VHH binders against Coiled-coil-helix-coiled-coil-helix domain-containing protein 7 (CHCHD7). Designs and how they scored, part 14

Target 1, 85 residues: Coiled-coil-helix-coiled-coil-helix domain-containing protein 7 (CHCHD7), of Homo sapiens (Human) (q9buk0)
Amino acid sequence: MPSVTQRLRDPDINPCLSESDASTRCLDENNYDRERCSTYFLRYKNCRRFWNSIVMQRRKNGVKPFMPTAAERDEILRAVGNMPY
Key: E = the ipSAE of ESMFold2; O = the ipSAE of OpenDDE; V2 = 0.75 times the mean of E and O plus 0.25 times the DockQ between their complexes.

## First folded at step 17 (VHH; framework vhh_podentamig1)

Design m3 (from m1 with G102E; at its last look DockQ between E and O 0.45; V2 from the best seeds 0.42)
Fold by OpenDDE, look of step 17:
Structure m3 (fold): chain B 85 residues (1-85), chain A 123 residues (1-123)
Amino acid sequence: as target 1 above (85 residues)
Amino acid sequence: EVQLVESGGGLVQPGRSLTLSCAASGFTFSSYAMGWYRQAPGKQRELVALISSGSTLYADSVKGRFTISRDNAKNSIYLQMNSLRPEDTALYYCAKPEYDWETWFDELGMDYWGQGTQVTVSS
């Protein structure tokens, strides 16, 4: 099992790494004025929510890994017509 | 309803130790990664420590001094703070992410926070 540090940046585990990074970058560029980064936060939240729904479906159907791999996520996003968030 | 309740804070002198506790309820505790954050007056909230399944992460500033642990039977996490410094003075928060699959959480990924417990290190 990967360490917490590895999990933070593991694209196979973190489906929202890009959204997280974008949010962090926004905060950095705006001197951590959260109000200026609300759009990024919302996108990050929506990303997490979306993939939660996928994880729940896979859990229900007994499909492992419950969090789809990066490759599987690409296929899923392609199937739904790109990023839904 | 998710509840996180911190305790154990107080006023201590530099070099002393303190143990914080966070009692959690309202969710399947063992399924979630948990974290400690802190915020000093006028400063940004910052990560202190995270704990997931068999793994821990620490801020550089507390490595070697702080230890995060969990007791699933008690639905609690702990933060053992040794060799405390004045710069450790802050309101310490217990936090969890929204989803149990989130093992990569940072401040932005934490959706539930406790009320915080004040730690003051002063001579």
Scores: ipSAE 0.252, ipTM 0.603, lowest interface PAE 1.6, mean pLDDT 88
Fold by ESMFold2, look of step 17:
Structure m3 (fold): chain B 85 residues (1-85), chain A 123 residues (1-123)
Amino acid sequence: as target 1 above (85 residues)
Amino acid sequence: EVQLVESGGGLVQPGRSLTLSCAASGFTFSSYAMGWYRQAPGKQRELVALISSGSTLYADSVKGRFTISRDNAKNSIYLQMNSLRPEDTALYYCAKPEYDWETWFDELGMDYWGQGTQVTVSS
Protein backbone atom coordinates (compact mmCIF):
# COMPACT_ATOMS: atom_id res chain seq x y z
CA MET B 1 0.00 0.00 0.00
CA PRO B 2 1.13 3.59 -0.63
CA SER B 3 3.30 5.48 1.87
CA VAL B 4 1.57 8.14 3.96
CA THR B 5 4.09 10.65 2.50
CA GLN B 6 2.60 10.12 -1.01
CA ARG B 7 -0.51 12.14 -0.08
CA LEU B 8 0.85 15.18 -1.89
CA ARG B 9 0.25 14.40 -5.55
CA ASP B 10 -0.21 17.85 -7.06
CA PRO B 11 1.85 17.78 -10.27
CA ASP B 12 2.36 21.55 -10.12
CA ILE B 13 4.23 21.14 -6.79
CA ASN B 14 5.91 17.75 -7.29
CA PRO B 15 7.80 17.51 -10.59
CA CYS B 16 8.94 13.92 -10.00
CA LEU B 17 5.67 12.06 -9.33
CA SER B 18 6.19 9.67 -12.25
CA GLU B 19 9.70 8.76 -11.05
CA SER B 20 8.56 8.32 -7.45
CA ASP B 21 5.65 6.12 -8.57
CA ALA B 22 7.93 4.02 -10.78
CA SER B 23 10.28 3.48 -7.83
CA THR B 24 7.40 2.42 -5.58
CA ARG B 25 5.99 0.08 -8.23
CA CYS B 26 9.40 -1.55 -8.59
CA LEU B 27 9.60 -2.15 -4.85
CA ASP B 28 6.06 -3.59 -4.80
CA GLU B 29 6.81 -5.89 -7.75
CA ASN B 30 10.12 -7.10 -6.29
CA ASN B 31 9.12 -7.85 -2.70
CA TYR B 32 10.83 -4.64 -1.50
CA ASP B 33 14.24 -5.75 -2.71
CA ARG B 34 15.85 -2.32 -2.98
CA GLU B 35 18.86 -3.56 -4.95
CA ARG B 36 16.62 -4.59 -7.84
CA CYS B 37 15.24 -1.03 -8.05
CA SER B 38 18.43 1.04 -8.00
CA THR B 39 17.97 2.30 -11.59
CA TYR B 40 14.54 3.69 -10.67
CA PHE B 41 15.93 5.34 -7.55
CA LEU B 42 18.68 6.94 -9.63
CA ARG B 43 16.17 8.36 -12.11
CA TYR B 44 14.17 9.77 -9.20
CA LYS B 45 17.31 11.38 -7.76
CA ASN B 46 18.31 12.79 -11.16
CA CYS B 47 14.81 14.18 -11.69
CA ARG B 48 15.00 16.03 -8.39
CA ARG B 49 18.48 17.35 -9.17
CA PHE B 50 17.44 18.63 -12.58
CA TRP B 51 14.39 20.51 -11.31
CA ASN B 52 16.41 21.98 -8.50
CA SER B 53 18.74 23.53 -11.10
CA ILE B 54 15.68 25.11 -12.75
CA VAL B 55 14.36 26.38 -9.39
CA MET B 56 17.74 27.96 -8.64
CA GLN B 57 17.75 29.71 -12.01
CA ARG B 58 14.21 31.02 -11.54
CA ARG B 59 15.01 32.30 -8.05
CA LYS B 60 18.01 34.16 -9.44
CA ASN B 61 15.83 35.73 -12.16
CA GLY B 62 12.82 36.45 -9.93
CA VAL B 63 10.51 34.18 -11.95
CA LYS B 64 7.55 32.88 -9.95
CA PRO B 65 6.47 30.31 -9.15
CA PHE B 66 10.02 29.11 -8.48
CA MET B 67 8.95 25.51 -9.17
CA PRO B 68 7.53 25.61 -12.69
CA THR B 69 3.97 24.37 -13.15
CA ALA B 70 3.40 21.08 -14.96
CA ALA B 71 2.71 22.97 -18.20
CA GLU B 72 5.85 25.06 -17.89
CA ARG B 73 7.92 21.95 -17.17
CA ASP B 74 6.67 20.33 -20.38
CA GLU B 75 7.93 23.36 -22.30
CA ILE B 76 11.29 23.30 -20.54
CA LEU B 77 11.81 19.59 -21.27
CA ARG B 78 10.91 20.11 -24.94
CA ALA B 79 13.42 22.94 -25.18
CA VAL B 80 16.18 20.81 -23.64
CA GLY B 81 15.74 18.24 -26.41
CA ASN B 82 17.02 15.20 -24.51
CA MET B 83 15.39 13.85 -21.36
CA PRO B 84 17.74 15.00 -18.59
CA TYR B 85 16.92 12.11 -16.23
CA GLU A 1 28.70 19.30 6.16
CA VAL A 2 25.03 18.51 6.71
CA GLN A 3 24.77 17.05 10.20
CA LEU A 4 21.68 15.66 11.94
CA VAL A 5 22.15 14.51 15.56
CA GLU A 6 19.36 12.79 17.44
CA SER A 7 19.16 12.56 21.22
CA GLY A 8 16.71 11.83 24.02
CA GLY A 9 16.20 8.11 23.54
CA GLY A 10 16.15 5.70 26.43
CA LEU A 11 14.60 2.74 28.20
CA VAL A 12 11.11 3.41 29.55
CA GLN A 13 8.12 1.46 30.77
CA PRO A 14 4.90 1.30 28.76
CA GLY A 15 2.69 4.35 29.24
CA ARG A 16 5.59 6.71 29.89
CA SER A 17 6.76 9.64 27.79
CA LEU A 18 9.97 10.69 26.05
CA THR A 19 11.02 13.71 24.01
CA LEU A 20 13.44 13.21 21.14
CA SER A 21 15.52 16.06 19.74
CA CYS A 22 17.30 16.45 16.41
CA ALA A 23 19.93 19.18 16.17
CA ALA A 24 20.67 20.21 12.60
CA SER A 25 23.57 22.09 11.03
CA GLY A 26 25.16 22.79 7.64
CA PHE A 27 22.08 24.11 5.83
CA THR A 28 19.40 26.82 6.03
CA PHE A 29 17.27 24.97 8.55
CA SER A 30 13.98 26.89 8.32
CA SER A 31 13.64 26.28 4.56
CA TYR A 32 13.36 22.48 4.74
CA ALA A 33 10.73 19.94 5.53
CA MET A 34 12.04 17.42 8.04
CA GLY A 35 10.86 14.18 9.49
CA TRP A 36 11.15 11.44 12.04
CA TYR A 37 11.39 7.82 10.92
CA ARG A 38 11.91 4.65 12.92
CA GLN A 39 13.19 1.16 12.35
CA ALA A 40 12.53 -1.80 14.63
CA PRO A 41 14.73 -4.91 14.35
CA GLY A 42 13.71 -7.01 11.37
CA LYS A 43 11.37 -4.35 9.97
CA GLN A 44 11.58 -1.73 7.25
CA ARG A 45 12.17 1.89 8.18
CA GLU A 46 8.84 3.68 8.47
CA LEU A 47 7.59 7.23 8.66
CA VAL A 48 6.61 8.55 12.09
CA ALA A 49 6.03 12.27 11.47
CA LEU A 50 6.79 15.09 9.02
CA ILE A 51 6.88 18.84 9.55
CA SER A 52 7.06 21.74 7.10
CA SER A 53 5.89 25.39 7.05
CA GLY A 54 3.42 24.97 9.92
CA SER A 55 2.01 21.70 8.55
CA THR A 56 2.43 18.26 10.09
CA LEU A 57 1.72 14.70 9.07
CA TYR A 58 1.65 11.60 11.28
CA ALA A 59 1.63 7.88 10.71
CA ASP A 60 -1.70 6.39 11.79
CA SER A 61 0.01 4.26 14.45
CA VAL A 62 1.19 7.34 16.39
CA LYS A 63 -1.59 9.88 15.83
CA GLY A 64 -2.84 11.36 19.08
CA ARG A 65 0.23 10.11 21.00
CA PHE A 66 3.17 11.77 19.24
CA THR A 67 3.71 15.44 18.38
CA ILE A 68 6.39 16.80 16.05
CA SER A 69 7.57 20.39 16.48
CA ARG A 70 10.40 22.61 15.33
CA ASP A 71 12.36 25.53 16.75
CA ASN A 72 14.05 27.47 13.95
CA ALA A 73 16.09 29.54 16.41
CA LYS A 74 17.68 26.34 17.76
CA ASN A 75 17.86 24.56 14.38
CA SER A 76 16.04 21.63 15.91
CA ILE A 77 13.02 19.40 15.50
CA TYR A 78 11.45 17.45 18.34
CA LEU A 79 9.26 14.41 18.79
CA GLN A 80 7.13 14.31 21.94
CA MET A 81 6.17 10.69 22.48
CA ASN A 82 3.37 10.04 24.96
CA SER A 83 1.65 6.80 25.99
CA LEU A 84 4.56 4.73 24.75
CA ARG A 85 3.94 1.10 23.83
CA PRO A 86 6.30 -1.84 23.33
CA GLU A 87 5.56 -1.55 19.58
CA ASP A 88 7.23 1.88 19.60
CA THR A 89 10.60 0.22 20.36
CA ALA A 90 12.91 1.24 17.54
CA LEU A 91 15.90 3.25 16.42
CA TYR A 92 14.51 6.73 15.66
CA TYR A 93 16.06 8.85 12.91
CA CYS A 94 15.59 12.40 11.80
CA ALA A 95 15.86 13.09 8.09
CA LYS A 96 15.73 15.83 5.48
CA PRO A 97 15.42 15.93 1.69
CA GLU A 98 18.22 17.33 -0.47
CA TYR A 99 16.26 20.40 -1.67
CA ASP A 100 14.14 22.97 0.13
CA TRP A 101 11.20 22.79 -2.30
CA GLU A 102 10.69 19.09 -1.39
CA THR A 103 7.90 19.46 1.12
CA TRP A 104 6.16 16.06 1.49
CA PHE A 105 8.22 13.42 -0.24
CA ASP A 106 8.31 9.76 0.75
CA GLU A 107 11.23 7.99 2.44
CA LEU A 108 12.95 7.62 -0.95
CA GLY A 109 12.99 11.42 -1.16
CA MET A 110 14.87 11.80 2.15
CA ASP A 111 18.59 12.17 1.43
CA TYR A 112 20.20 12.93 4.80
CA TRP A 113 19.79 10.84 7.92
CA GLY A 114 21.06 11.07 11.46
CA GLN A 115 22.68 8.13 13.24
CA GLY A 116 19.55 7.51 15.29
CA THR A 117 18.59 7.38 18.95
CA GLN A 118 17.30 4.16 20.53
CA VAL A 119 13.91 4.07 22.20
CA THR A 120 13.10 0.88 24.12
CA VAL A 121 9.70 0.39 25.72
CA SER A 122 9.68 -2.64 27.95
CA SER A 123 8.10 -3.83 31.11
Scores: ipSAE 0.567, ipTM 0.770, lowest interface PAE 1.0, mean pLDDT 88
ESMFold2 (binder alone), look of step 17: mean pLDDT 86; pTM 0.872

Design m4 (from w1 with L108I; at its last look DockQ between E and O 0.80; V2 from the best seeds 0.00; counts 0 for: pae E 3.8 > 2)
Fold by OpenDDE, look of step 17:
Structure m4 (fold): chain B 85 residues (1-85), chain A 123 residues (1-123)
Amino acid sequence: as target 1 above (85 residues)
Amino acid sequence: EVQLVESGGGLVQPGRSLTLSCAASGFTFSSYAMGWYRQAPGKQRELVALISSGSTLYADSVKGRFTISRDNAKNSIYLQMNSLRPEDTALYYCAKPEYDWGTYFDEIGMDYWGQGTQVTVSS
């Protein structure tokens, strides 16, 4: 059975692990002063927002898996020019 | 406006049970995963349980003792806590993410939080 951490960190369904980790590191480095980490939180939120929009589009179009694979995500990011968040 | 309001906390003796409730409003409830988190004094906030569409996730420390459930008709989630222990003492929060594609997010990925309800387990 995968641990809670493992499930939350599944790269197949969470494309924003890097942004999450960056946010966590910021909190650690700033004694959990959230105000000092607002930029990281925003980037993480923007990542989630972006990929949520992709998933919603794929759901609408019946394209599976609804969350693009890592390879597909790379292609999508390449198509938009770069990481949009 | 998203609102999350916890209730049901209190002081109980070890081994007792308690049920927390979270009343949600301001969003399409059935479309979002919901979670319970807790923070003890001097400790970091930690995940307790998450519930999404037809699936649940529990922290190892509460597996077999706590049960998260949801009632979409009442826009509410619940946390049934059995066999309570002193280490379960904490402020318990209800949370949801802004964006949800049917997966679980960590606490940083939760964008909305209730005010919390205090649970104290002491003999």
Scores: ipSAE 0.659, ipTM 0.835, lowest interface PAE 0.8, mean pLDDT 91
Fold by ESMFold2, look of step 17:
Structure m4 (fold): chain B 85 residues (1-85), chain A 123 residues (1-123)
Amino acid sequence: as target 1 above (85 residues)
Amino acid sequence: EVQLVESGGGLVQPGRSLTLSCAASGFTFSSYAMGWYRQAPGKQRELVALISSGSTLYADSVKGRFTISRDNAKNSIYLQMNSLRPEDTALYYCAKPEYDWGTYFDEIGMDYWGQGTQVTVSS
């Protein structure tokens, strides 16, 4: 079975991997001073909020997979036009 | 009001077992993924285990020794900790995200935390 790190980094399951990495990098670079990293946390939270709404819509409509794959997410973001997070 | 209340911590000898509980209220319990995290003095808070409606995930350091479970009727999650080691000494937290798609969680993505329950494993 894949490790915890491999599971958390699966791009088909984790739509916010780059935002999470940016947040972790900020914490590492700033001795875990969370206040210095609030902008990164906000982007990560907005990313999770956006994809949660998409998953909820797809679950309701029976569209599978409920979490769009990385390729499907690229198409969704192109259709939206501007980055929602 | 979201409340997460951990219990079951204590002082135990190495090799023994302990069960932690997290009683949840103030939200629709069965719809949320939840997790156990721990923080030892001087260390960063780290993931221990995650549970959703259809899956579990464990940190490599506890795999095979710890089991997370959920009882929706009691609005609770549990952490069964077997074969405890001094390295498991930490403050253990229960957590939930604000927004949840049921499969991926990290510490930064958890928005609600309990007060923590102390587990101390010593000879």
Scores: ipSAE 0.197, ipTM 0.494, lowest interface PAE 3.8, mean pLDDT 83
ESMFold2 (binder alone), look of step 17: mean pLDDT 83; pTM 0.845

Design m5 (from w1 with L108M; at its last look DockQ between E and O 0.49; V2 from the best seeds 0.43)
Fold by ESMFold2, look of step 17:
Structure m5 (fold): chain B 85 residues (1-85), chain A 123 residues (1-123)
Amino acid sequence: as target 1 above (85 residues)
Amino acid sequence: EVQLVESGGGLVQPGRSLTLSCAASGFTFSSYAMGWYRQAPGKQRELVALISSGSTLYADSVKGRFTISRDNAKNSIYLQMNSLRPEDTALYYCAKPEYDWGTYFDEMGMDYWGQGTQVTVSS
């Protein structure tokens, strides 16, 4: 199977990169049995949902950039206290 | 209801060109990154090209031969495929993510898919 070496790995653009990687790794390790990987897919979906809620709030408040940088996201997660995804 | 409808596939000889189209509806088209993916028989679906606000990204295997473009007035993206090779034979899909931010490289980051248009490159 070909690997797309140009995968987007910029953490300032993709807040859910580790969740994406975990989902892909699960598929690779389980012969692409999607049912065995449903927990990883859910975490990836929840990650995207969480950061969408932050983007929506920042748009409402006029806070740029609308997608927080990696450093800003670390601060937001510390403030939340528990991992939201 | 989000709909993505691909067209323009066909049987062509190696070295020839095709243009694929994807007509989109049911969302604010200009806000979203969008992509072309392809799946050959027995293989995993793979990224071909992404487009967002005029920025583009291509898989190494198609760089220099394929061009993705977007027409917001027609709610469409296109894939111009030049210098086609037998290894380009696949079912080609148009895809969009659920949210209007970010660009995702994997199929799990795309939430809406068309039915696909077949491209076959052979003598």
Scores: ipSAE 0.400, ipTM 0.658, lowest interface PAE 1.6, mean pLDDT 86
Fold by OpenDDE, look of step 17:
Structure m5 (fold): chain B 85 residues (1-85), chain A 123 residues (1-123)
Amino acid sequence: as target 1 above (85 residues)
Amino acid sequence: EVQLVESGGGLVQPGRSLTLSCAASGFTFSSYAMGWYRQAPGKQRELVALISSGSTLYADSVKGRFTISRDNAKNSIYLQMNSLRPEDTALYYCAKPEYDWGTYFDEMGMDYWGQGTQVTVSS
């Protein structure tokens, strides 16, 4: 069984690992002063918002997996032209 | 408005059991994964347990001792804590994400938190 950390860091599950890690690093570097990391948190939130919209669309259309795989996400981002967050 | 209200915390001796409850409102409860987190003084907040649609996840430190469950009819989740240890002493939080993909989220992915309920394990 995968550990909690392993599951949370599964790239096929979490499309926003980079944003999450960046937020974590910011907190570490700023002695956990959340105010200093607001930009990173916003980026992470926007990442989740974007991929949520994709998941909702796929659910509506019956496309599985509802969360696109890492490979599929790359294709989606390329189609969009850039990372929207 | 999303509201999460924890209860059931208290002071217990090692080896005892305690059940935490979280009453949720302001959203379609059955559609969201829910989680328990805890933060001890001077330590980082950490995941304790998550429950989603038909699946659960536990921190290694609580596996076999804690059980997370949900009652959709009561819009509540529970954390049954057995064989409590002093290191389980912490403020325990109920949490949910803004979005549910049928997957798990870390604490930074949780957007709503309760006020917390204190659990103290001491002889």
Scores: ipSAE 0.429, ipTM 0.739, lowest interface PAE 1.2, mean pLDDT 89
ESMFold2 (binder alone), look of step 17: mean pLDDT 83; pTM 0.850

Design m6 (from w1 with E107W; at its last look DockQ between E and O 0.50; V2 from the best seeds 0.00; counts 0 for: pae E 2.5 > 2, grease 24.8 > 24.2)
Fold by ESMFold2, look of step 17:
Structure m6 (fold): chain B 85 residues (1-85), chain A 123 residues (1-123)
Amino acid sequence: as target 1 above (85 residues)
Amino acid sequence: EVQLVESGGGLVQPGRSLTLSCAASGFTFSSYAMGWYRQAPGKQRELVALISSGSTLYADSVKGRFTISRDNAKNSIYLQMNSLRPEDTALYYCAKPEYDWGTYFDWLGMDYWGQGTQVTVSS
């Protein structure tokens, strides 16, 4: 991993921090054997896909910021009901 | 088709400079964060520098020596590498994520990679 900076860990910019951390943890625990971590990578990809769909809709509607803030994302996830990724 | 083509690598003595280039095509270039990564033999791929539309980010090991820049008219990013050290020896890759948002902290967040350009720093 590169040196941590506050910007990379900003939840308003990175909606998939938890999923990325889980993927990294799996790699660390399994000597970077990617095949053992495929379910974590899938969750990370699904998280990115989900939030991309939200960003695309907000761009279409002119709603800024296009990436919802962490607080707005909490509201969106509550409204969805079950976790989408 | 997304293409990322690195160039500018070579063999240089310690203390010298190199400029790497990455020519990009097949996507809306200006919308994406992009990065330089490197991989030394027997080591994991590591972040060198990232550039987005408004900011840059550097690994601690290269701060003050390397500068990432972007030219949207040429669909290119660059890495100016000054004061090169033997530990900078690596295959250097240009990379982009699939989506045009977010800043990523390691190679897991990058989805498209160039073939790499070799930088060797040796006496």
Scores: ipSAE 0.292, ipTM 0.586, lowest interface PAE 2.5, mean pLDDT 84
Fold by OpenDDE, look of step 17:
Structure m6 (fold): chain B 85 residues (1-85), chain A 123 residues (1-123)
Amino acid sequence: as target 1 above (85 residues)
Amino acid sequence: EVQLVESGGGLVQPGRSLTLSCAASGFTFSSYAMGWYRQAPGKQRELVALISSGSTLYADSVKGRFTISRDNAKNSIYLQMNSLRPEDTALYYCAKPEYDWGTYFDWLGMDYWGQGTQVTVSS
């Protein structure tokens, strides 16, 4: 079985790894002062919100995979004018 | 309002078992993955176990010893902890994400937390 790290960092199903990493890096650089990293957390949350909305829409329409592939995600982002978060 | 309330923690000797419970309210419970995390003094918060729709994920350090489960009728998740070790000593948190598409998130991806329940394993 894949490790916890591998499963949590699966780019096929997690489109927000960059935002997560940025948040983690911010915490590391600020001795885990969460208040100093609020902007990064918000971006991460907005990323998850955005892609969740896409997944929900695809589920409603019966489009699989429910989480768009990396290639599909690029197309979606391009269509909306790059990253909306 | 989302509310998560942990219970079941305590002081136990190594090798003993505990069962943690988390009572959830304020959201459609069955629609969200839920997780247990823990934080020991001076250490980072870490994943213990996650449960989503029909799947679970465990930290390597607890595999084979801990079992996460959920009861949708009771809006609760549980963490059965067997063969407890001193290194399992931590404040254990119940958590959920705000947005969930049925996958797993690290602790940064969890937006709601309970107050935690203390688990202390000591001889």
Scores: ipSAE 0.598, ipTM 0.812, lowest interface PAE 0.9, mean pLDDT 91
ESMFold2 (binder alone), look of step 17: mean pLDDT 83; pTM 0.846

## First folded at step 18 (VHH; framework vhh_podentamig1)

Design ctl (from w1 with Y99S W101S L108S; at its last look DockQ between E and O 0.44; V2 from the best seeds 0.00; counts 0 for: pae E 11.4 > 2)
Fold by OpenDDE, look of step 18:
Structure ctl (fold): chain B 85 residues (1-85), chain A 123 residues (1-123)
Amino acid sequence: as target 1 above (85 residues)
Amino acid sequence: EVQLVESGGGLVQPGRSLTLSCAASGFTFSSYAMGWYRQAPGKQRELVALISSGSTLYADSVKGRFTISRDNAKNSIYLQMNSLRPEDTALYYCAKPESDSGTYFDESGMDYWGQGTQVTVSS
């Protein structure tokens, strides 16, 4: 099993790295004023919520890996027509 | 409703130990990663420690001194702080994400926060 840090920054496991980085960058640029970064946080939250729902569905159906690979995620997003967040 | 309540903070001399507790309610406790964060006066909030599915993560500044643990039966996480230093003085927060698949542990991924417990390390 990968470590917490590896899981956090692994693009094969974390589908929301871009949203996470954007949120962090916003905080850095705004002296950690969270109010100024609400839009970024919302996008990150929606990203996590979306992919977590996919993981839960795959768990229910016994489909592994539970978190889709990067390639599978691209297929899923293509199937839904666009990025939903 | 999600509720996180920290306790155990206080005033302590350098080199001493404290144990912080976070009592959680309003969600399936065992399903979520939990974390401790802190904010010192005039400084930005920073990660202290995270725990998820038995895996832990620590800030470099607290490695070897702090230990995060969880008790699912008590819906609680703990932070054992040893060898405390003045620079550990801060308001310590308990936090969790709204949803967790085991991959989102950064500060920006935390959606619920407690009110915090004050830790002051001073001679």
Scores: ipSAE 0.298, ipTM 0.674, lowest interface PAE 1.9, mean pLDDT 89
Fold by ESMFold2, look of step 18:
Structure ctl (fold): chain B 85 residues (1-85), chain A 123 residues (1-123)
Amino acid sequence: as target 1 above (85 residues)
Amino acid sequence: EVQLVESGGGLVQPGRSLTLSCAASGFTFSSYAMGWYRQAPGKQRELVALISSGSTLYADSVKGRFTISRDNAKNSIYLQMNSLRPEDTALYYCAKPESDSGTYFDESGMDYWGQGTQVTVSS
């Protein structure tokens, strides 16, 4: 069975993987000064809020999987037009 | 609607054991990863243990001494703390992420937190 860490690196499960990685990279570059990385944390938070709203809508409509796969998410973002986070 | 309530903290002597409980409500309990975190005064909040539907993860500082477990029938997670040391003194929180997508580990990745239960290890 894949570990929780392996599942978090799976782009079909983790919609905010690149935002998480960007936050980590910023901290590494700035000696863990969180204030200098606040933009990355905001993107990550907004990314999670956006995809949670999509999950809620898909759950209401009975669309599985509730968290869209990476390919489905690309389609959703193209349809939205403006980056939502 | 989401509620997380920790209990079981207290004052204990070094080398003794303590079990923390976190009662959860307001969500489908079995589908979410959940974790224990702790914060000592003047220090950053740190991950202690994480449990998902089939796996666990521990901070290096507690590995081999602490055990996280889950009881889906009681909508609860537990932290069995053995061989307690003074450096384990902290306010212990349980937490869950907003979504069931297998979210991030640090405190930024957890969206709901309990109020905490104090564990104090001293003579």
Scores: ipSAE 0.000, ipTM 0.155, lowest interface PAE 11.4, mean pLDDT 78
ESMFold2 (binder alone), look of step 18: mean pLDDT 81; pTM 0.826

Design j1 (from w1 with S31D; at its last look DockQ between E and O 0.41; V2 from the best seeds 0.00; counts 0 for: pae E 3.4 > 2)
Fold by ESMFold2, look of step 18:
Structure j1 (fold): chain B 85 residues (1-85), chain A 123 residues (1-123)
Amino acid sequence: as target 1 above (85 residues)
Amino acid sequence: EVQLVESGGGLVQPGRSLTLSCAASGFTFSDYAMGWYRQAPGKQRELVALISSGSTLYADSVKGRFTISRDNAKNSIYLQMNSLRPEDTALYYCAKPEYDWGTYFDELGMDYWGQGTQVTVSS
């Protein structure tokens, strides 16, 4: 069901869509040879780890929404100065 | 500690049915979307079905034959597999993401996996 899948890809909920898509694209281009795509998988894992740490801090501080919106995430990444994943 | 335990696999003839179960513990079960994945010998692990609160998603290869369901009171998801084919032979896994905020659309987005239950479809 494409419509259900499209709904679940909300960028304000999933901060790592680009990294997931890059990983899938690598697999598609390399006949699903996972060893060739390990760098993409690592970026995806690091992305999820980073944003989870932000969510945990915002929950602790009562800042809502707990997952920053796409616009807020851009500001957070700018403030960090170097891509954390 | 998150635990996912699959059961219900076995050897069946083509055209028959099986029901798989996945018992979950160590997290607030109703908060999470969950899924069934499978891996055939020599193939990569692939999505079979996902379930969330009121929504389901199926791989094209199993649409109309397989049905995913959940019972929040029993902390379990199920996979009803009808009209089984030899191509359905695989190790079937139950999975959940670490964080329920939309990172589970593919195999890479699932962080916790059961040990799997084998389904073999042959004459």
Scores: ipSAE 0.209, ipTM 0.467, lowest interface PAE 3.4, mean pLDDT 83
Fold by OpenDDE, look of step 18:
Structure j1 (fold): chain B 85 residues (1-85), chain A 123 residues (1-123)
Amino acid sequence: as target 1 above (85 residues)
Amino acid sequence: EVQLVESGGGLVQPGRSLTLSCAASGFTFSDYAMGWYRQAPGKQRELVALISSGSTLYADSVKGRFTISRDNAKNSIYLQMNSLRPEDTALYYCAKPEYDWGTYFDELGMDYWGQGTQVTVSS
């Protein structure tokens, strides 16, 4: 059975692991002063918002899986020319 | 507006049981995974359990003792806590992510929280 950590860190279904990790690192480096990490939290939130928009588009168009695979996400990001968050 | 309201906390002796409830409103309940977190005095908030439409996830420290469940008809989740220990003493929070992709989110991915219900385990 996968561990809690493994379930939360599945790169096939979680497009924002890097943003999550960056937020966690910030907390660690700032003795968990959340106010000092607001920029990282916002970036994480924007990541989720962006990929949710992609999921909604794919749902509308009947494209599965609704959450793009890791490989598809890379293609999407290359197509837009930059990370939008 | 999203609202999460916890209840069922209290003072209990070690080895006893409690059942926490979280009443949710302001969103389509059945579409979202839900979770329980807790924060003990002087410690960081930690995951207790998560539940989606078809699966559950537990912290190692509560596996075999706690059970998370949901009732979509009542827009509620529950946490059955058995064999309670002093180290289970904490403020317990109900949480919801902003989005649901059929996956679980970590604490930082939870965008809505209740006010919490206090659980105290003491002899």
Scores: ipSAE 0.524, ipTM 0.766, lowest interface PAE 0.9, mean pLDDT 91
ESMFold2 (binder alone), look of step 18: mean pLDDT 84; pTM 0.858

Design j2 (from x5 with S31D; at its last look DockQ between E and O 0.78; V2 from the best seeds 0.00; counts 0 for: pae E 2.1 > 2)
Fold by ESMFold2, look of step 18:
Structure j2 (fold): chain B 85 residues (1-85), chain A 123 residues (1-123)
Amino acid sequence: as target 1 above (85 residues)
Amino acid sequence: EVQLVESGGGLVQPGRSLTLSCAASGFTFSDYYMGWYRQAPGKQRELVALISSGSTLYADSVKGRFTISRDNAKNSIYLQMNSLRPEDTALYYCAKPEYDWGTYFDELGMDYWGQGTQVTVSS
């Protein structure tokens, strides 16, 4: 069975992996001073908020998978025109 | 208002068992995965177990010894801890994310936390 760490890092499962990694990197670089990393945490939270809205729309419309694949997410972001997080 | 309240911690001898509880309120309980985390003195907080409506996930260090469970009627999750070791000594937290779409996130993706309950494993 895949490790907990490997499962949490699957790009098709976690749409915000880059934002999570950036937040963790900031903490590592700043001795876990959370106040210095608030911009990264906000981006990570906004990323999760955005993809939650997409999942809710897809659930309403019966579109599966409810979380778009990595390739589908790239297409969605290109169509939006401005980075939403 | 989201509230998470842990209980059931204590001092136990190695090899014994303990059950933690987390009572949740202020949200539609069945819609969200939840988890147990722990923090030993001087260490970073780490994942212990996650539970969703259809699956569970365990840290390698506790797999086979700990069992997470959920009772939707009581709005509660539980952590059954068997074969306790001194290395399990920590403050144990219950947590939930703001959003759940069927994917597990890291500790930074958990937005709501309980106060913690202390588990101490010592002879």
Scores: ipSAE 0.369, ipTM 0.643, lowest interface PAE 2.1, mean pLDDT 86
Fold by OpenDDE, look of step 18:
Structure j2 (fold): chain B 85 residues (1-85), chain A 123 residues (1-123)
Amino acid sequence: as target 1 above (85 residues)
Amino acid sequence: EVQLVESGGGLVQPGRSLTLSCAASGFTFSDYYMGWYRQAPGKQRELVALISSGSTLYADSVKGRFTISRDNAKNSIYLQMNSLRPEDTALYYCAKPEYDWGTYFDELGMDYWGQGTQVTVSS
């Protein structure tokens, strides 16, 4: 069975692990002062929002997997002109 | 508007049991996994348990003692806590993410939180 950490970090269907990690690092570096990490939290939130929009579009169009693969995500990001968040 | 309201906390002696409840509203309950987190004084908030439509996840520290469950008809999740220990003392939060892609998010990916219910385990 995968560990708790592994199950919380599935790169196949979570495209925002980097943003999550960045937020966590910020908290660590700022003694968990959340106010100092608001920019990172926002980026993480925007990341999830962006990819959710993609998931919704793919669901609407019947394209599977609904969450694009890592390779597909790279293609999508290139198509939109790099990371939008 | 998403609302999460915890209840069931209290003061108990070690070894006793307690059941927490979280009443949810403002969203399609069955579409989302939900979870319990806790934060002890001076410590970071930590995952306790998550529940989706078909699976559960537990922190190692509570595995075998705590059970998370859900009742979709009541829009509620529960946390049955057995064999409570002093180290279980914490404010317990109910949480859900904005999106459910079939995988779990970490704490920072949880977008909605209740106000928490206090659990104190002391002799």
Scores: ipSAE 0.725, ipTM 0.865, lowest interface PAE 0.7, mean pLDDT 93
ESMFold2 (binder alone), look of step 18: mean pLDDT 84; pTM 0.860

